# Designs tried in a protein design chat: VH-VL binders against Putative lipoprotein MlpA (mlpA). Part 35

Target 1, 215 residues: Putative lipoprotein MlpA (mlpA), of Myxococcus xanthus (p38371)
Amino acid sequence: CNFEQPETNCFVQESPSWAVKYDVVDSPKDANGDECTTTAPLVELMGVYKYVNPETGAAQLALRPATLASRAIADTTTTSADQTSLGSLDTEPKDHGFCHANDFAPAFVNVAASDTAAANTIRYEFTNVRVYSAAVAPGTQFTGELKYTSNGCTSSYVMRAVWPPAPCDTASTEPAENCGVGSGLNPEFAVVCQPTSATGTTGYCVPAGDIPSFK
Short names: E, the ipSAE of ESMFold2; O, the ipSAE of OpenDDE; V2, 0.75 times the mean of E and O plus 0.25 times the DockQ between their complexes.

## First folded at step 14 (VH-VL; framework fv_romlusevimab)

Design q2 (from n5 with heavy chain G99D; at its last look DockQ between E and O 0.69; V2 from the best seeds 0.00; counts 0 for: pae E 5.9 > 2)
Fold by OpenDDE, look of step 14:
Structure q2 (fold): chain C 215 residues (1-215), chain A 123 residues (1-123), chain B 108 residues (1-108)
Amino acid sequence: as target 1 above (215 residues)
Amino acid sequence: QVQLVQSGSELKKPGASVKVSCKASGYRFTYYYMNWVRQAPGQGLEWMGWINTNTGKPTYAQGFTGRFVFSLDTSVSTASLQISSLKAEDTAVYYCARDRYYDSGYHYGMDVWGQGTTVTVSS
Amino acid sequence: SYVLTQPPSVSVAPGKTARITCGGNNIGSKSVHWYQQKPGQAPVLVIYYDRDRPSGIPERFSGSNSGNTATLTISGVEAGDEADYYCQVWDYSSDHVVFGGGTKLTVL
């Protein structure tokens, strides 16, 4: 990863792994508007890539949630393209140093029926993604909105992401293992350990505040 | 259904006060700024300011300080605009409009508007 | 204070393309939003962040923003498109929302 030459364009740290958290905005509801219980992960890794059309200069942002990537192994009905959300990306930062990405195609995976569960489709719909590309921290934080659907249950989230993905343990007293010094994260970033489960202690460091999240 | 419903039209005398309410429904109230926009008869849109529905912090545009007060009642998802010492020049339609509020305070425009409240100040 | 400048009026024949400009100093570095307002109605957001359309807004509406000019383009103009159109920005320097003066679109 080359951080030595910050560009004035919409730099995005390309990586198969960003740490992403989802904060619920709208609780899960089914097609009838009734409450349901299926939610997006508390935290997951995400592949993030930038593509530039060499002819037009147009930029695109690709998002590939680990949930889709992992399920894809058993899914022979969807392609990598189906499992990746591709949207348009600004060429230059605006306002407070954000590059906006929008018009994302839905990303989804099919989960075959099992003895204990019916067939299912998991769907990610991203909107209003903003990559922080200011010179102080170019392309290492982004936010956006997610509409998550699984098993007919739809919920909405604010997505917040940081690079690099630093594993963490809330039970650890070692700074490097709890989003502190030595974790690999920018020391100026305000981050917190988000466990992957409600009862667990292990997870990834995610933004502690609004993006950009700084101390 | 996401909507903003404003209080009814007001007819006031100069020097009086008026309070316009804007009730939000169908969405999480504290996730959006609430803007106030004024439109005098035959004139354009004029931004008065906004209030952070999460923190309650108001920001007033130049020219809308002093007599104009933004307030919230979060328990009922309602934003209010109070105008004191009314003048004839305050005659206008007043709109509330939400704007998204999360992460860096970036705004994506006012996507939902109230129906407007006409305030007429006449002697 | 930041100022947005719009032409007071634009006329277009049905089926043709209308272009409404919004001028501002280095407006290309800002996100521009557009509102449509019909007589007696509240404004409606038709374009946000220069080019994005809210749900329910026809594809006939498009936006661009570069340099010192943002443009709202309405292709295949219909009689129902006759309205006032306002551009708007958030000036982060002053933390103020700024509206243009509005443009009356007349469909001939």
Scores: ipSAE 0.197, ipTM 0.724, lowest interface PAE 3.0, mean pLDDT 92
Fold by ESMFold2, look of step 14:
Structure q2 (fold): chain C 215 residues (1-215), chain A 123 residues (1-123), chain B 108 residues (1-108)
Amino acid sequence: as target 1 above (215 residues)
Amino acid sequence: QVQLVQSGSELKKPGASVKVSCKASGYRFTYYYMNWVRQAPGQGLEWMGWINTNTGKPTYAQGFTGRFVFSLDTSVSTASLQISSLKAEDTAVYYCARDRYYDSGYHYGMDVWGQGTTVTVSS
Amino acid sequence: SYVLTQPPSVSVAPGKTARITCGGNNIGSKSVHWYQQKPGQAPVLVIYYDRDRPSGIPERFSGSNSGNTATLTISGVEAGDEADYYCQVWDYSSDHVVFGGGTKLTVL
């Protein structure tokens, strides 16, 4: 009678914010195949939600990049649905605790022209998303691929994400401010502080390595 | 342009050795395992094992732990298969195929294959 | 020692739907990849992770995986789809790759 029940669904920690790190795979190129300079952020927050149809059991994963959400305030031409990438999520995890999500619709926002820039569409295309759903850290890390397009410039990345979104400062000696004790992160997670800019020290705690990222 | 280009086909006698090379281009060589897959005439695909291109550590399938050796030359993005003490049953097409490795033990499938190298062992 | 079982052959009329099965104990807990091999050619990946398509593979190729059976489905079959098809998994417990025996698709 006393035995462990197997997991039958893919749990995902739902939150308006996860911390997501991007590592470049294909450098930015324009439609002609020439080098260009526009890239995805080094790190950003991401809304992550799971929807389940209670009649069929079919599951969906929704990803809403903070970059799109921020621009959406001024964009009267796209909706919250356009700014959110919705994909199909597995109903059961694989042997090693991952749940695959696929068939993501692109997410985008329109950016009006400014004094220094033409009108633009910022576009995210996610593929190969895998959520780590094992009971030790259920639905709190995921990985996948991003194809990012902005200003006619396309690049591709591996993305690695962790919940909760712990702010950090690489210059701080306080553990709570540098991805340590008191930060709100599971202490077994292997994480590192990723600044939001190349010259700054402040950012978010992100996975230090391949998902699942543990010490 | 991502490519795996294998060395040319070989005709060998029983007891000889052969080395099949697989040269990669157009991608980051150390980001992918290199698989070796055998196909005997009229038969299906048989996984022989792989080599971790970052560490050089080979893994051999059951039955391939003796006469079959995987190796690398990362300076020229080349994986090699050496078969010693050739037998008639080693007559087959030998493929190299990359497998994207993204996380611990999770594979994307073999998305790029070499053209195959036919090894014929005959008296 | 994990085993995948495929039917040796499947015949389908042009324009109809082909279904190629891959049987394995609890294969639904594994990620299934599918390869197409035409005579004299190297295999080509057509489906990975049960149902994802690599770039360049037509949408009429699809996959599913649950319980003890994974299925490759080719809708609107064309003569050019005539080939051998292999399923493949990575078995976590053995850390080995396993191929199915292959299925010859004939378009009649």
Scores: ipSAE 0.127, ipTM 0.676, lowest interface PAE 5.9, mean pLDDT 88
ESMFold2 (binder alone), look of step 14: mean pLDDT 92; pTM 0.949

Design q3 (from n5 with heavy chain H107K; at its last look DockQ between E and O 0.02; V2 from the best seeds 0.00; counts 0 for: pae E 12.9 > 2, placed apart)
Fold by ESMFold2, look of step 14:
Structure q3 (fold): chain C 215 residues (1-215), chain A 123 residues (1-123), chain B 108 residues (1-108)
Amino acid sequence: as target 1 above (215 residues)
Amino acid sequence: QVQLVQSGSELKKPGASVKVSCKASGYRFTYYYMNWVRQAPGQGLEWMGWINTNTGKPTYAQGFTGRFVFSLDTSVSTASLQISSLKAEDTAVYYCARGRYYDSGYKYGMDVWGQGTTVTVSS
Amino acid sequence: SYVLTQPPSVSVAPGKTARITCGGNNIGSKSVHWYQQKPGQAPVLVIYYDRDRPSGIPERFSGSNSGNTATLTISGVEAGDEADYYCQVWDYSSDHVVFGGGTKLTVL
C-alpha cells in the first residue's frame, strides 16, 4: 500500500514551461555594495516538477529556470541536479488553499572563462514558495522570492508564475494574442502581457497581481 | 486555415544533404514551437526535437545532434530541417508539428501537423 | 529514459467499444495526448490533456488517465476508425517528448 497509494492534496501542474515574472525588491549590488547591472530576466520559462516518495508520502518541488537550462551546455562542472532547485513541498494545502514549499537548495550553472568574458556562476535561491492548489485552478499559479546572482551582481525579487505559458504581444488587438480569450489561459485569470525586454512588445502572459491572480 | 505545408519528397544518395521546409500560415508563427518528428518505414513516431520560433534556439533529442540542424526564417514563417551526410537509415517520413510556446506540447499536444516529407536515401 | 507501452493491436467489432491502453510508470501524473494516423496520412490529435477533445473530434472518442495506465476509448466504432493510435507525454527527466509504440486498431 505504501508504494502504490501516494497521499498528497497538493497538486502541481508539471511542465517544462511555466511563465514566471520577477518584480525587483533589491536592485543589483556587488559584494562591495556598489551598483551593478546584471539582473534576472523580466520574465522566463521555468520547469516545475513534483515528486512524491510512495513509501512515506513526502513531497518535493523542483524548479528549473530556463536561463540555467539554456546555459547548461556551456557548463563543464555542474550536474543537472545542481541546475535544479529542489525543496520540500507540503502534502496538504494551508492558508486558504496554498501549498508551501521550503528548504530549496540553490540552483546554479558555471560558465568557464572565454576570450571575451570572465568565468561566471549564475545562481538562483528560492524562498517562501507557495503553490495555489484550490480546486478552481489547482496547481497552476505560484509565488515566492528569488535571490539572483550573476557576474558578481546580486538582486532580489518577488516571483509570480502561471501555467500554461502563453506568448503575447502588447501591440496586438487580438484577445488570443494579448492574454485574453483564445490564449489558452483560463479566462478568469488576471494576467498581463510581460514583454521579454524593456523596449519590445512580445513576451508571455504573467499574473497581474498577487497569487491567486483572478479577475 | 491553420496549416503547415512541407516541401516535396526527396530522393538522395548516401553522403548528400537535404533540407526539408515547413511553411506555416493562419497563425502567429513565433507563438508556437516547431517540433520535428521522424517515422521510418513501418515504424512508429520518433521525436527529433523542437525549435523555439521566437529565439531560434533548437533543442535536439538524443541521437539527433551533429547531422541534424533546425533553423528558421521568420520573415516567411518557415521552419527547416537540414540533414547532412545522409545515410540509408535516414530514409523516413519527416513531419513538422506545432506545439504551444514553451510547453513542449505538455498541455495541448501537437495540434497541427505538416503533411510529411518522404526522404529516401538509396544508391 | 521514460517508456510508454501500448498493445501492438486491438480488434473490435463494428458498433462496439475499443479501448487502447498506454502504460507508463506514474503516467497518471502526466498529461497524455492521443494521435490517430491513417495509412499514408499525417497524425491527427484526437485527445489532449488526458480527456479533452480538439474541435471536430466526435464525443465517442474519450480518454482517461490514472495510476500507471492511460486509456483511449472509442465507442460505437466505425470502419473509418481503423488506424494506428499513439499516446504521447513529455518526460521531464530527459526533457523529451515520448511516444508510445502505437496500436493498430482493426474493425472487423
Scores: ipSAE 0.007, ipTM 0.497, lowest interface PAE 12.9, mean pLDDT 86
Fold by OpenDDE, look of step 14:
Structure q3 (fold): chain C 215 residues (1-215), chain A 123 residues (1-123), chain B 108 residues (1-108)
Amino acid sequence: as target 1 above (215 residues)
Amino acid sequence: QVQLVQSGSELKKPGASVKVSCKASGYRFTYYYMNWVRQAPGQGLEWMGWINTNTGKPTYAQGFTGRFVFSLDTSVSTASLQISSLKAEDTAVYYCARGRYYDSGYKYGMDVWGQGTTVTVSS
Amino acid sequence: SYVLTQPPSVSVAPGKTARITCGGNNIGSKSVHWYQQKPGQAPVLVIYYDRDRPSGIPERFSGSNSGNTATLTISGVEAGDEADYYCQVWDYSSDHVVFGGGTKLTVL
């Protein structure tokens, strides 16, 4: 962890991989308001980066979901910029340790048609992102809201993220493999193993509670 | 459509009780605090408190303890404010307003308001 | 208790810029929200988290917050902007929401 930034600054752990979970707020609905079944991942990795304009001091937060990054390999119609959500970021923590980020540009990727599926666009819209940057855990947890759209099906989530990304297995009795001692996570963090699928046991450690998630 | 619909105007005598209801629709009721705000005639906004719609825990502002009771009926996404032993000074418009409380208890602004309920206490 | 101070009234000519201040001790460390209230209507959130606009709020509305003063700025003021404006914060120490006294904006 890089803790060399001043404590008064909105420190964000820059990394190609954060562990992010999405808790559903609004169930998937299509443009007509009817129920649909496409949802965001249970958990995924996310690239998180902070940019500071050296002339103005303005800060920006970039979010790149792994879903978009992985699909981007086959997508020649969108750029890296299209696949990354860039928003403004506070320069100093407020409201007891949070740095606010907002005005995110949508991030999206196009999925070409196949023999079994029509062409699709996957879209991420982030709002009201808050990075916890208090001295006790600077820039290693954040929360926010996500509007996820795929196949014309839109759903809403609260996202909660933690760094570092620690792989885990709910079937493992080894603490290091189940979000415990040795996992690399801050021992003060309250985390739980979230499988990547509803039936699987392997996934990543994610916040167990509200952000900041502490024991 | 996200909205809060409050019960109608009330005219009460001193010493009586009144219950103002606030029905939420169009969103997940338990994901927002419900705030109660009072506005006396010609006066500013006064925060009375809020109730956690998930846990049912109320928090009352100073000066709004005792005679003021927040309650919920989650089955119908309704928050209620009961005022007992009404006084003339309780004459005001009462608003319910939702507030986000995601993570660490930090609250967003009140982004949706009811239309207000006028309570008049007169002898 | 935490206190927010607003001027009772501000007057501005149409097309000009109105600035409504909200004073509070170290208010810059808090997130400030602003509400517009027209006569006989419920308040409407116009700015949250110091500078963010809810959907449907014109870009003419902007906010800033630093030090001991938060400011709501309304550029290109229109007759329809005439209203009472309230600043609001959440005070962590008391776990209370605090409103300013309100400012009446008059469009001349």
Scores: ipSAE 0.565, ipTM 0.848, lowest interface PAE 1.3, mean pLDDT 93
ESMFold2 (binder alone), look of step 14: mean pLDDT 92; pTM 0.949

Design q4 (from q1 with heavy chain D99E; at its last look DockQ between E and O 0.45; V2 from the best seeds 0.00; counts 0 for: pae E 11.1 > 2)
Fold by OpenDDE, look of step 14:
Structure q4 (fold): chain C 215 residues (1-215), chain A 123 residues (1-123), chain B 108 residues (1-108)
Amino acid sequence: as target 1 above (215 residues)
Amino acid sequence: QVQLVQSGSELKKPGASVKVSCKASGYRFTYYYMNWVRQAPGQGLEWMGWINTNTGKPTYAQGFTGRFVFSLDTSVSTASLQISSLKAEDTAVYYCARERYYDSGYKYGMDVWGQGTTVTVSS
Amino acid sequence: SYVLTQPPSVSVAPGKTARITCGGNNIGSKSVHWYQQKPGQAPVLVIYYDRDRPSGIPERFSGSNSGNTATLTISGVEAGDEADYYCQVWDYSSDHVVFGGGTKLTVL
């Protein structure tokens, strides 16, 4: 890990697409504490935006998971605001170059009933988000915790994200297609191809280690 | 329920040894550092060090090397503090406290504490 | 070694706001945690990450940190808030956890 002294401000790469990995911490459980099977995606894209109040200088971080964004198309009951998690963001980096983001509002979407599935709410609750904003890689990695709920099944994750979102294929021998040279990622980043499914080979490059993830 | 339960009070003679245990329950033991904090009578909190419950690597604060040994028994989710060659000045309440250490080893504070173990060293 | 400085005592009337300071060289660049300790009890984390509250901690407790001073603010102080309060940081240079000397909050 490279912990250079942070810059004076909390830079965040604003983008409709970050690559985000979720590593399970607590297995899925229902309201009764029993095991259930619904989990967050292995990897997904996420919109990340920074807002600054021009009057107060206060900063906010907005997180919009692709899962919510995609489901939102069919959902007429929730708004964009409902589907976006907004939290407070530090103005200056602290502790090895991290900007802390907290007090995130839950983000959620409603899924209407179908012939094969009951109505459902998918809910994202983010906590303890830290954006790496050191000079060596300002605002292009972040970590945090996610509480994911779907169909009454709740699980907890460590979230790790990297920008840019680089598609990858574990079956490819081309470096550019497997998180190597030419992928668009910082060559100093330690990344690995995470397929979108357990059986698939295609996905996105995600941090290989703890944030900040460097070779 | 997440909790840390420490062993009972100890009364020792100078030169003796004591081992304080801290049993964790209700959470994944290896996902948190275990800190040891000492508090002498009427004094403030003093950090002794911590042990990485995943790797078993201890880090000792200045002044707590040599006679102080952190250890783990992961099979029973227990951290232990051993103090050898006890001195009167070691009389204190000893706390274990967990601290999560996800990415980059960043710490989030000691969010769960044991109830403390009083060690009294008297001739 | 890194040093945190707290006033030894602070007094406040019920219903008023208590402010407990923690001084340290460039402490604003560090994350500060606060602990409450009542007599005969183990410390309780009341603020972490400068301003975040653990579950179960009332909103009356808040924290700030900038420059050379971190502050724990307790609004609407209650009799039950009477305790010792400790600030704490992680000094990366020495890889040591450092506690302040503690502040005794007295509710008048």
Scores: ipSAE 0.301, ipTM 0.760, lowest interface PAE 2.6, mean pLDDT 92
Fold by ESMFold2, look of step 14:
Structure q4 (fold): chain C 215 residues (1-215), chain A 123 residues (1-123), chain B 108 residues (1-108)
Amino acid sequence: as target 1 above (215 residues)
Amino acid sequence: QVQLVQSGSELKKPGASVKVSCKASGYRFTYYYMNWVRQAPGQGLEWMGWINTNTGKPTYAQGFTGRFVFSLDTSVSTASLQISSLKAEDTAVYYCARERYYDSGYKYGMDVWGQGTTVTVSS
Amino acid sequence: SYVLTQPPSVSVAPGKTARITCGGNNIGSKSVHWYQQKPGQAPVLVIYYDRDRPSGIPERFSGSNSGNTATLTISGVEAGDEADYYCQVWDYSSDHVVFGGGTKLTVL
């Protein structure tokens, strides 16, 4: 490489942590089509990185779900690369400011068999990823689809993501603690506090609607 | 699993009306626009318009703004096309086709099509 | 009013590569979708967003789009690929879908 690199037109804010919300599209089903219970998290943090070949300008997008690492137990067969989904990223926006990322490899972890459970592979398959890259808020929101498989149980979701991650508490009356002024988010973003559990009040600020999610 | 099932073929006289139904199954009906596409015998595909299944708002292509009405019954995941005052040139196969969207005008292409409904208008 | 132009037919020997073009002014700034239609059947989406494949579409189907031409490429053509092929764009400015006129692929 050299001191000067080609620019691409598709900026992405790189960070080890974006906040990602999943909304179910296909409820969990096993290989026979019967209902099962394992699901993706309600919300999680995700590493998001862009790589550009400086000689050709070809771009890639990497997505690393933080919860895959938390589920790895003595996983000698799964690397950091396996836990990261890498796809191609278009070099120019289409559809009025969306940059598409495609051809993602699965992200996964292996969970070894135990006396009480069979071996399992927890798998994330991302498709149709689109990064909002318009100049007003470039590369700080994206959407896409997730196919999640664990314990023979498959479900699918729309994912909506925002940077930066902002912790929040639905029980707080302070705007800074409930996705409002002082939270660290762009004040034009339309966001809502999504608790990490169905019964708790604490979680992360996530997009309130379709990307781009603005007030 | 994911499918669009259309109503059966119709033989009609000029001046009659017809209603083509399209029942969706296996997916969240309101997450997809429903397109209507016709194909006259030996001809190519012609887009007639679409309906937003979440809001019920139709959009009609030029030339389809009069006798053609799109409607929904979301309680049974069904989109319908009604054609009034049928003419011989309305003889065609009529397709429904779903298309994923975000409300910002983002379109994924028509990934699932109904089997087609042949409407024949003959004196 | 936006117009897509396709050749009316393309003939390709089995095992060779077919290229079906879709011409349009500045089509490279649009997202192009491709459909396969066999006789008596509904169309099937084979390529979307210029080059992506829906699940179940073999990798020998590929697409490209730049300048004024989008191209559907079918490598290793088989008899089962005989069909009509349509390109399609969304024209945001008119709020309309536009189809090309279709190309009949013959495998001979």
Scores: ipSAE 0.005, ipTM 0.545, lowest interface PAE 11.1, mean pLDDT 86
ESMFold2 (binder alone), look of step 14: mean pLDDT 93; pTM 0.952

